# VHH binders against q9xw16: the designs that were tried, part 40

Target 1, 132 residues: q9xw16
Amino acid sequence: MSGWNAYIDTMTAAAPSIKRCAIVGAADGSVWARTEADNVFKASEEELKTFVALFNDVTQVPAKGADIEGVHYVVPRTEESLIFGKKENTGFFAVKTKSAVLIAVYEGPNEVAAQVRKAVESMQTYLNNAGY
Below, E stands for the ipSAE of ESMFold2; O stands for the ipSAE of OpenDDE; V2 stands for 0.75 times the mean of E and O plus 0.25 times the DockQ between their complexes.

## First folded at step 3 (VHH)

Design c1 (framework vhh_6fv0_2; at its last look DockQ between E and O 0.33; V2 from the best seeds 0.00; counts 0 for: pae E 5.4 > 2)
Fold by ESMFold2-Fast, scan of step 3:
Structure c1 (fold): chain B 132 residues (1-132), chain A 119 residues (1-119)
Amino acid sequence: as target 1 above (132 residues)
Amino acid sequence: QVQLQESGGGLVQPGGSLRLSCAASGFTFSDYWMYWVRQAPEKGLEWVSTINTGGGSTYYKDSVKGRFTVSRDNAKNTLYLQMNSLKPEDAAQYYCARDLPPPYKGDYRGQGTQVTVSS
């Protein structure tokens, strides 16, 4: 019931290849908004808390990988404030802002991945500029 | 129709305190996250704080952390912002919002309440 749903709508409109996504609190992984209905983002509170903690030291993530919605992804590399992973034809991009973490799960070839990354990074820039 | 009415602003000296209120009507207040934003003429629009539906999760702009506290009373359909240790930089028109549109940060449902910090 969050007004943050409009942010989800903005990202999915920018990249229709996003299958599921969420905006969560950077400190605790609390869900601010997520895709719903047929595209519901299904991650537990504990999983999200663990996931956002990965941003405390992104350099350790490639050795372990990352879990989202009970799926283990291989993380080939990370950048400051960016974690992305791949599992065959499925992948994700997650970016950290000052107060939030944006997570987008997509399905499709490499051309699709590039568009998803752009949408997530665009929203990251917007929220950082807003002071989030 | 959604209506939001801010109050509680005023003139205070640096280090002073104010408590802002936002009276909501025209929607089920307890179903919505609520936001405080401010507009200082020279600085532009700024997000200040966010509170979830139940009041258990709160978020703040870094420069106000430890000084501002957002809270809500769902039985009274009222949102609050307690502002302590006010600084000249906090002077602005303060607005409450039911939602914060992503491509545009200036859409507010209330008329705002003015906070002036001056020696």
Scores: ipSAE 0.006, ipTM 0.165, lowest interface PAE 9.8, mean pLDDT 81
Fold by ESMFold2, look of step 4:
Structure c1 (fold): chain B 132 residues (1-132), chain A 119 residues (1-119)
Amino acid sequence: as target 1 above (132 residues)
Amino acid sequence: QVQLQESGGGLVQPGGSLRLSCAASGFTFSDYWMYWVRQAPEKGLEWVSTINTGGGSTYYKDSVKGRFTVSRDNAKNTLYLQMNSLKPEDAAQYYCARDLPPPYKGDYRGQGTQVTVSS
């Protein structure tokens, strides 16, 4: 009974380099929506709970890196509500809203990363303004 | 307070058409994505369609894609659902909604409007 997948589709349309994407609860990592079918976002509940907790102190994340979908990323950049992870020609952006964390996993060069960030931050802004 | 009022339902034969309306008040309508959901008797609530704030992006449940069209008029604070080629499976109480039901939030819905499809 959920149209949360429309937000997933909006982000992937805005940045086609996004290969997998999810919206999860900021408090507990519960999955509200994700890319599915042959491009399933496969992070476990335990992994997502650990991942969203990184936003409790983003200053510690660059030293440790971050794991999502069983992949370890170096984290060259964080901001109060943003974590950027990188591994080879693959990376992720994650942003926190009032109630949720948006996670986008992408492939491609640095120019692609900027487009991915813009897509997730635009949705972050909308959801925050809408009270999510 | 937030108010949503659906109208336009009725009895139609298979293959017929109906246009549903949803009058919104108590919030800045143009700032919100809007949704249509439906509920058949003794069934759970089912998502039907989504439209973004400006109306430039629309999304549909697979079984209605190509037959239903969601639209909005932000100047009139009104959401619409044009329903063509109606099937018996489309019979339900239809609701417009401002919020989706996430794990911790409730819905803001109107009282609904009944769509009945029978020969």
Scores: ipSAE 0.089, ipTM 0.499, lowest interface PAE 5.4, mean pLDDT 87
Fold by OpenDDE, look of step 4:
Structure c1 (fold): chain B 132 residues (1-132), chain A 119 residues (1-119)
Amino acid sequence: as target 1 above (132 residues)
Amino acid sequence: QVQLQESGGGLVQPGGSLRLSCAASGFTFSDYWMYWVRQAPEKGLEWVSTINTGGGSTYYKDSVKGRFTVSRDNAKNTLYLQMNSLKPEDAAQYYCARDLPPPYKGDYRGQGTQVTVSS
C-alpha cells in the first residue's frame, strides 16, 4: 500500500456502505490513492481529469450530471466543495480540499448517504486543516 | 526532521496482550492524524488503525476490531496500540505512521517493532 492508502482504508472503515474510494489531485485528476483488490476504483485518468474540473463551476453540474467509473449519476445539487450523485441504490460523494478531491462510491438505501457524507467530510476537514 | 520510534513488541502466546508505543518528534504531533500499519512475512504492508487529532475518532481494520485499541497522548507526543486477544495472524512488524505531504503521497514510519505470537 501507498502511504495515503491509509486514508482510503480509514474512509471505508468509517462507512460500511462505501464500496470504492479514491483520492486524486484537484488540478489534474491524478490518482494519489484508491481502493484496490476486490473493490478497485476503476475511473480512468481522462475521466478523472474531467471530473475534477467540475469543481471549477459546480453550478453547472446538476444540469449535466457526473460520470464516475463509466457510470452516469444524477446530481441533485452541489456546494462549493461538494458534488454528490445518485443512481438507483448507489451514489457518490466527492469533496474538494486545497489540493485534492476525495471520491467515495457507495451502495445502499438513501439512509446510508448521511454516514458516507460524514466520513468523507471528516477526512476533508482534516486534510484542509493539515494544508492538503 | 520528522522522527517516529516504535516500541513494545515482543513474543506472546495466543490470547496474550501487548501495548505498543510510538514516540514522535520533529513535527506538531497534535496536528496530524496518526495510524498503525503492519507487515507480516511474505505479505505486503497493511493498514491496522487510524486515530484523529484529538483522539475522539478511531478506525480499525475489521480483523482487529474489538481486540485492538488505538489512543494518543498529545502532551507526550506518543501514539499507542493496545493489542488484546492476540492471534498468530497478528504476528508482524508494526509501524506507526504519518502522511507525507503532496506530491509524495507516502508516509513517515519508524524502524518498527516486532510482534510474534506463538504457543
Scores: ipSAE 0.881, ipTM 0.936, lowest interface PAE 0.5, mean pLDDT 95
ESMFold2 (binder alone), look of step 4: mean pLDDT 83; pTM 0.847

Design c10 (framework vhh_6fv0_2; at its last look DockQ between E and O 0.39; V2 from the best seeds 0.00; counts 0 for: pae E 13.8 > 2)
Fold by OpenDDE, look of step 4:
Structure c10 (fold): chain B 132 residues (1-132), chain A 119 residues (1-119)
Amino acid sequence: as target 1 above (132 residues)
Amino acid sequence: QVQLQESGGGLVQPGGSLRLSCAASGFTFSDYWMYWVRQAPEKGLEWVSTINTGGGSTYYKDSVKGRFTVSRDNAKNTLYLQMNSLKPEDAAQYYCARDWPPPYEGDYRGQGTQVTVSS
């Protein structure tokens, strides 16, 4: 297990509604770590390359939505380093650090979204402070 | 002011049991997921268990599954951790936390209670 896998475990523990999670390179979408086994994060490298590129201009993302793991999500709004999407009782939060994009896919009622965001943003802050 | 106070730690032999308690005040306890974390000497803070607001969903570190049980009494603003079949590697300072993961875990965590496992 790489050091990055520890961060995957940390996020999934902090927000149990997270079903799948990944840490990828912000530049090219390369996978640094992901949930595995029954909760394997399924996005392809090509899809992730496209996804991380959304952060180059987040203002356009709400108009077209975002795709993760072959699923199309509605993106209500974006922030400079935050893209989040919804589909029925599922959604995702994606945050960008200096070098990485953290992606968490969750399932549950709207109330769980706040904790998912907090988990991802906490890790974002930690990694940024660490230089990543 | 948010306050968390852990208790119930002590010295036990391997295979023994302890029940930790955490008294919460200064916030609406029933609105928050709660966490148990621990720190062994010369090790970093590590997650042990999580429980949702209503107590219907519980989650555990792999190494404590089947041995530890987290629960809560929202009417008493109290979090519990039943620890059975304790092992030497479980020895640590145990903390109740409202926020996790870092860097926010330090904002709302008690002083901790010491668990020692030795024959």
Scores: ipSAE 0.013, ipTM 0.297, lowest interface PAE 7.9, mean pLDDT 89
Fold by ESMFold2, look of step 4:
Structure c10 (fold): chain B 132 residues (1-132), chain A 119 residues (1-119)
Amino acid sequence: as target 1 above (132 residues)
Amino acid sequence: QVQLQESGGGLVQPGGSLRLSCAASGFTFSDYWMYWVRQAPEKGLEWVSTINTGGGSTYYKDSVKGRFTVSRDNAKNTLYLQMNSLKPEDAAQYYCARDWPPPYEGDYRGQGTQVTVSS
């Protein structure tokens, strides 16, 4: 697990508005790494299994929204491998790689959202190039 | 041309204080999150603190929380790090950076300023 924790640290350092994040298996939602300590990412494995399955058809997600850590988010848009959720001044970006889903939950205004997206998409590209 | 210039380092005793400054030019300072990072001998670069564009959100490595305060003055294009209650483990070359982590899209950090803590 320690090697995957380095990727968590990289994303949170790249976009400090990320409050919690995780790397989970795309097939089953199993947690490969997550933020711990004072900012534990607390989604259950059943919630994560449901969440990663949203990537099976992202076009359905705006109609239903998405739940993470027991919080319901409106999903204003999706892209082929990206889901963006929003609630008040918080939100999430989730991106899919070949084997994993990266989830980052953040707080802040619109400028922060762009930095969070950039951080998760950069890691998505890195992991895809590494075969994950 | 992006330019960052750190200053304010020096030698202090344990428990002492220093205030670091980072003068920025060559970019729109107020559009960027700013970072303090440090490097001790034989260690890689270590993130210390971050501040958002407006200064309303600040973030710290756990070992410096409560002792260090990051701030910025967008009118002066200047980033600050107030370091109180300094410990020997805080001794390092301190850098301000516009982009973190390296090597994402290049590394816009200054030349650094040395902080030495010795009793």
Scores: ipSAE 0.005, ipTM 0.155, lowest interface PAE 13.8, mean pLDDT 83
Fold by ESMFold2-Fast, scan of step 3:
Structure c10 (fold): chain B 132 residues (1-132), chain A 119 residues (1-119)
Amino acid sequence: as target 1 above (132 residues)
Amino acid sequence: QVQLQESGGGLVQPGGSLRLSCAASGFTFSDYWMYWVRQAPEKGLEWVSTINTGGGSTYYKDSVKGRFTVSRDNAKNTLYLQMNSLKPEDAAQYYCARDWPPPYEGDYRGQGTQVTVSS
């Protein structure tokens, strides 16, 4: 929590179009930090545990999609440490580090999505270099 | 400018087959993953299939697995969807779409091709 919320602030400052985001444990989906109040990230512990397990075999994800905050997203493809999805004008990017998964939910066109992806990948690089 | 043009739709009876084509222009087709998506009357947009840049990896919606096959010909800048054993539930406007995650251009879809399945 204390200290980890600074990374949430860094990501949302870099990409103001992030509606909600969280940093969770890669092994269990435990919440380390998330947006709060009017921007609260509303995923249950069970949903997050299921979501982070998707990174155990990302090649199976496009066939079934992914659920975040009770919303089902189409996941048209994945990369080794990246899952992203789209539903109408809403989308998400999720990246895995050594010990964490970063999840950012956004709304808007692809121009907005580009900014969000860059912010999330920059934080992924930072955390990997820091040993997380 | 990016352009996608679908063709090959039509009316078929249940159990019939259709082959859809999508002609791409205005971008380097071989650099992009491509998708087929569909929209049935009074329903939202539904993902159907994905194919990677080289055509070696394909993914399908569960309800079309074993019946639909996506393929591409990068030399012809063309995407295909072979649809076999068509069901009434497959009736929809079918669109091809270029990969939309950044750093790509955008959510480009053609105007679509209509598939109707009835006796």
Scores: ipSAE 0.043, ipTM 0.420, lowest interface PAE 6.7, mean pLDDT 85
ESMFold2 (binder alone), look of step 4: mean pLDDT 84; pTM 0.856

Design c11 (framework vhh_6fv0_2)
Fold by ESMFold2-Fast, scan of step 3:
Structure c11 (fold): chain B 132 residues (1-132), chain A 119 residues (1-119)
Amino acid sequence: as target 1 above (132 residues)
Amino acid sequence: QVQLQESGGGLVQPGGSLRLSCAASGFTFSDYWMYWVRQAPEKGLEWVSTINTGGGSTYYKDSVKGRFTVSRDNAKNTLYLQMNSLKPEDAAQYYCARDFPPPYEGDYRGQGTQVTVSS
């Protein structure tokens, strides 16, 4: 548990359709905060280290996809500091700030995805302005 | 009401070519990134290719690079996938898909078009 849990709570309050999420270090994928208990974010240290390295060159990601919680996602495109993926009824949004990567996993149709994206991008802006 | 309709699939021999088309309606086609995805029997959905709004940036799955070319005609609201040097591993149901943000009701994928590669 850390003070970063307040940011997890803020994101899930803004988008209740987020099933699991985490804030990890951009350099190494170390977990700063994540959802716990019945909605625990289950990615391994090795997986997260691999995942955050994708932000070193996001243009390569659509060709390979991305793995989160042992699930392989199709990544249709990337933007600078944004990777998002889809697998059937499940998806994720991941955004990079100066020192962190925010990952939110959701389940549901496109209207749910749009709500989750807005919540994640709002938090990204907030953290960048806060110096993270 | 968003509609995507694929066509152009069929049966070809290895090394053959097919051109897939996707006719879009019910939205401003030129405002969206478009994608080709495929699903082979007993496999999950696989991303194949992406094209940006203007058609100037394209991305491909590693196994199709140099063989497939995605393009779009914004005046005709149509997305294309030119498939050359087809291999048995390319056999799948092919779908076109629209970028999902912003939100909309309904399926962001079309009905699909079947590609079979056999000799």
Scores: ipSAE 0.005, ipTM 0.138, lowest interface PAE 15.6, mean pLDDT 81

Design c12 (framework vhh_6fv0_2)
Fold by ESMFold2-Fast, scan of step 3:
Structure c12 (fold): chain B 132 residues (1-132), chain A 119 residues (1-119)
Amino acid sequence: as target 1 above (132 residues)
Amino acid sequence: QVQLQESGGGLVQPGGSLRLSCAASGFTFSDYWMYWVRQAPEKGLEWVSTINTGGGSTYYKDSVKGRFTVSRDNAKNTLYLQMNSLKPEDAAQYYCARDIPPPYEGDYRGQGTQVTVSS
């Protein structure tokens, strides 16, 4: 059993509006855990490598947007360790820890988005405190 | 490579005290949260306490709050568990672990240290 999947399960239980979710390595975008089956997170290795590199300079991201699962998202703004994007009724939150990037794709309005953000930031805090 | 060596267990009477130590090697100790887990006969492995990298944040199983204190010395690569007011329910093999997510699936090394509480 991959125990990283327990963190995926924790985030999705905390925010049921998360449709797909992954924990990837911050250095290379390698997948440590992701949602599977009916809600499989299906980003390619090359896409994830490109995505995690965005955290090297988040100030450039709003001008270009970000691609996740072959979908181009508008990124309205960034924070030092947070990239979030929107496309119509879908969106994502991605947060960087010392060693990982947590990515959660959701569907729904702003109330749903707030719950998703809280879930990923809670996990970000836990993993940072764990040395990841 | 990575090793954790527990010590300090023994036999005490109810109400007694013990101080457990965990010597870490093979990794940068100061980069990891550390935790203590225990396993009593006929019971599963249970979490006891966690400490963050700097020692400023500590977390405890409800049944040990106020009695146990976890601490660490990053200069010595050593984790400690001070156990006061020991109860028969605390008798177990105690292990230290590096918190590599997921919790408790981590790198246990060595035999642990046995704590027995009897009159």
Scores: ipSAE 0.000, ipTM 0.134, lowest interface PAE 11.7, mean pLDDT 82

Design c13 (framework vhh_6fv0_2)
Fold by ESMFold2-Fast, scan of step 3:
Structure c13 (fold): chain B 132 residues (1-132), chain A 119 residues (1-119)
Amino acid sequence: as target 1 above (132 residues)
Amino acid sequence: QVQLQESGGGLVQPGGSLRLSCAASGFTFSDYWMYWVRQAPEKGLEWVSTINTGGGSTYYKDSVKGRFTVSRDNAKNTLYLQMNSLKPEDAAQYYCARDRPPPYEGDYRGQGTQVTVSS
């Protein structure tokens, strides 16, 4: 019965350094689930629509960077289904599945970033296997 | 106890149509995204279609777009797959599925319903 919030709970339990995260529709950026309350994911619907469209041509993203929650991140490189960015001690990982985009914002050094990436990619695999 | 029961499969000629149904019980059906997966003989599981909780968002495997339509009736706890213009490549055991909450891997799936396409 818990719907999509169970996936948010699983990611944040696996990587407590995730500050905020969301699962959104790949086609339109509609929010399926997100962190709430004091760590609410604060992206607007317009920003999310723009963000998920970046996956239509990820090769252009490093030249322009990416905006999440009104924050501009430097994107050093992309992979076919992965965009990640850095800004000082903060960063994000975003991965695309068949139907969804998972976005996790974190704060911490490279070791923390590696744990967050692992959690997001594990969930990507799970959702793809589930048909999303 | 999550239970999913598929029906509506059968033998059809190429170009024919079938409507699959999936009766769900043991959970609040309207709270979950649902999907259809299939497995052809000697092949792996293949995702076919997904539908959101309200039925307003649907997603399809490229090879079935325009031919298959997924829908749901939350009042009846039933998921449907309307299959038109069936091709031999569509022959498979079809399963309706619901995700399992993490940390569990995989899906809840029923026993499936067999679709055979033969001239």
Scores: ipSAE 0.005, ipTM 0.158, lowest interface PAE 12.3, mean pLDDT 83

Design c14 (framework vhh_6fv0_2)
Fold by ESMFold2-Fast, scan of step 3:
Structure c14 (fold): chain B 132 residues (1-132), chain A 119 residues (1-119)
Amino acid sequence: as target 1 above (132 residues)
Amino acid sequence: QVQLQESGGGLVQPGGSLRLSCAASGFTFSDYWMYWVRQAPEKGLEWVSTINTGGGSTYYKDSVKGRFTVSRDNAKNTLYLQMNSLKPEDAAQYYCARELPPPYEGDYRGQGTQVTVSS
């Protein structure tokens, strides 16, 4: 186990509606930590490489959407370091730090989405302050 | 270098309370998120609680939520866990832990403090 698994545990504890999540390298999408076993984050290496590259120009993402775990999400809008999407009753939040991208997939209504966003943004702030 | 020393464990009856402390030294305590983890006999480590650097954000394992409260005093380099309404399933060796990104795994746990819950 890597030390990065502690950050996964912290995010899932803050927002139990997170079904699967991962911390990946911003440059290449390499997995630093992810949920495993019954809640395994299933994105391929190629998909993650494509996904993190979206942060190079987030303004293009709403027109195309984003793919995570083979699921195509509608992305309504983006912020400089935030991409979020919806697909029926599922959604995701992804935030970029200096060297990492945090991805959290959740299920549930808008109230649940607000909790997930808060958890992901709190971790983003911590990692940026730690130099990541 | 890094030292974490837990205290405050003991024997209580179901429904009782204990307050655990963790004295930290050898690093800048205020720069780190801190964790409480526990290990019951014949079981692996279980995460119990997390607190951020300033103490404003706290997180808990579902089974302890509402019963346990984590806090910290950065001026004293001390982490606390207030445990109320203790249940037999809470019996374990309790450890405080510092968050360690790779490659510094293995140096964030102290000696622990034993919590026993029985009639």
Scores: ipSAE 0.006, ipTM 0.186, lowest interface PAE 10.7, mean pLDDT 82

Design c15 (framework vhh_6fv0_2)
Fold by ESMFold2-Fast, scan of step 3:
Structure c15 (fold): chain B 132 residues (1-132), chain A 119 residues (1-119)
Amino acid sequence: as target 1 above (132 residues)
Amino acid sequence: QVQLQESGGGLVQPGGSLRLSCAASGFTFSDYWMYWVRQAPEKGLEWVSTINTGGGSTYYKDSVKGRFTVSRDNAKNTLYLQMNSLKPEDAAQYYCARGLPPPYEGDYRGQGTQVTVSS
């Protein structure tokens, strides 16, 4: 999967506040690429399968929140293909493309969050245009 | 009409070097990541290297790291692969491709260029 790691590096270069991220299959949550070593993305296969299924009806997510890497996040609201959450000093943005879900976990205030959102949405646009 | 034309292959001895080129047309080359794949006789396609739109980020298959260097010239719509310290296991048909490689073996473009490594 080394080729798909280039996508990970592109997002983290665009938003250095991303602590961990992954690209997973939209249908099953299978990991295509993720951050490794000191920034390893730790979500289990079962957790990711559950997480990607949230995109089947994002309007229900704010009522129950979302779990990533064993951490329960409050999801204040969702958009068509975007789920984001907060847990104290951490947060995440997850976006769905035709074939993939991009997940970025970050740490920092709301100004940092805006940069992370732009990075994942930019990649979402690129992958959708490329047929993924 | 996307077109990619590879060149620069040939016969080389183990430890030798070759420089492959890929001439692109029919699309805005500078808008796309590019990658190299190879296929040895009777084997599947194998990813070799990926380069971003500006050429500042490069990625390599573990077995070619330190020996191969990918680069691009956006003004000339050309992708390159410099191959040093060639080994018998590098012998294959080499193809360039547009975009990012899929998590499974991807498609190639053009007819490729043959690299043969023999003693």
Scores: ipSAE 0.015, ipTM 0.247, lowest interface PAE 6.3, mean pLDDT 84

Design c16 (framework vhh_6fv0_2)
Fold by ESMFold2-Fast, scan of step 3:
Structure c16 (fold): chain B 132 residues (1-132), chain A 119 residues (1-119)
Amino acid sequence: as target 1 above (132 residues)
Amino acid sequence: QVQLQESGGGLVQPGGSLRLSCAASGFTFSDYWMYWVRQAPEKGLEWVSTINTGGGSTYYKDSVKGRFTVSRDNAKNTLYLQMNSLKPEDAAQYYCAKDLPPPYEGDYRGQGTQVTVSS
């Protein structure tokens, strides 16, 4: 994947604590771009289809949590178009745009979460303004 | 019509510096995030740097961090890339873009400016 990889590079440069991330289609969870090599994002197509469907009703997510890369995360709350979760030293932020869902998995203490969230939300704003 | 015009490239020795410029027209420059991308001989297009609308947030490819600085002048509709401590691996055609791939199109990327680094 060449094209959307530029957005992946931008997000990972913005927040060094991001270990893996992906941009997927909001309708079907199809992968548009993801981190590769030493930081490969490993979620299956079936898992991503299930994950993007959570955005159809984010208010139900805290009751059941969310699965990414075979890891079950506790989701303490959601916001409009934002799902985030935590499991021990690992966490994620996922945001929905008109056409895409951006997912960033980070590792580290809660102090790094704010930078990861900012990177993901900045990209969400950019893509929405670009019509995605 | 969206137009982007890069300039400032040239030949420098390793360790040298260059300042690239991108003159933008045909759109409201201050409303867009801007990007620098490059294409080295026999390689694909790679992202180099990003700057937000106001210039307060900047992002860099890991290999250029600390050496390159992106900036913008919204009053002049101009984007800049200051390149210091240039290495042979930085030799490439440099382009500015108002949209990142995909689905950016050639119309958003200008003709580019060539940077050559050799002794």
Scores: ipSAE 0.006, ipTM 0.177, lowest interface PAE 13.9, mean pLDDT 82

Design c17 (framework vhh_6fv0_2)
Fold by ESMFold2-Fast, scan of step 3:
Structure c17 (fold): chain B 132 residues (1-132), chain A 119 residues (1-119)
Amino acid sequence: as target 1 above (132 residues)
Amino acid sequence: QVQLQESGGGLVQPGGSLRLSCAASGFTFSDYWMYWVRQAPEKGLEWVSTINTGGGSTYYKDSVKGRFTVSRDNAKNTLYLQMNSLKPEDAAQYYCATDLPPPYEGDYRGQGTQVTVSS
């Protein structure tokens, strides 16, 4: 496994309710690491390029929503470096660092969402402090 | 120069214990998350454990949880992995690691220490 897979493993260990996740390049959406096998994160290169570009102006996102793995999510609001979405019992959190975007897809109620958000934001803080 | 030097590997019987150490130099050890990864013969690298800067948060691969304990001594710039109830499936070269470069290319920086589990 690549070195970046250790970060994926750390996030999924911290929040077992993460069903699938990925770390992608902020500039182009290139995949650095993702969950594999039974929990493979399935997003096309074109979808990821479109998704990371949303961080160029997050204020436009609630009006349009966001697509992850071919699923259209309602985005109720955004923060400067955070986009999150909901669809029924599933959702995602995506955070931007200097050079990366972390995306985590989960399934479950609001309590699960809070745990996933904490795990993703903790990793975001670490990567920013490390210069990524 | 960042340097990581693992030690403590060896041959042990199933059910036995080993304590791995990783001596770090060339960087401010207490500012970085550390982790252990391993590679068995003819298999890929796999993550084993992570420890945060202060040692208060630890994470483990499911198959080692309850058997392995990661810890660190920031005053000594040393990372540890206590391995109990060792199984044949744990036999591998073990590496300590810190920050990894993008994309998909890990530089684990340590030379590794060999763990063999044999009856």
Scores: ipSAE 0.006, ipTM 0.303, lowest interface PAE 12.1, mean pLDDT 82

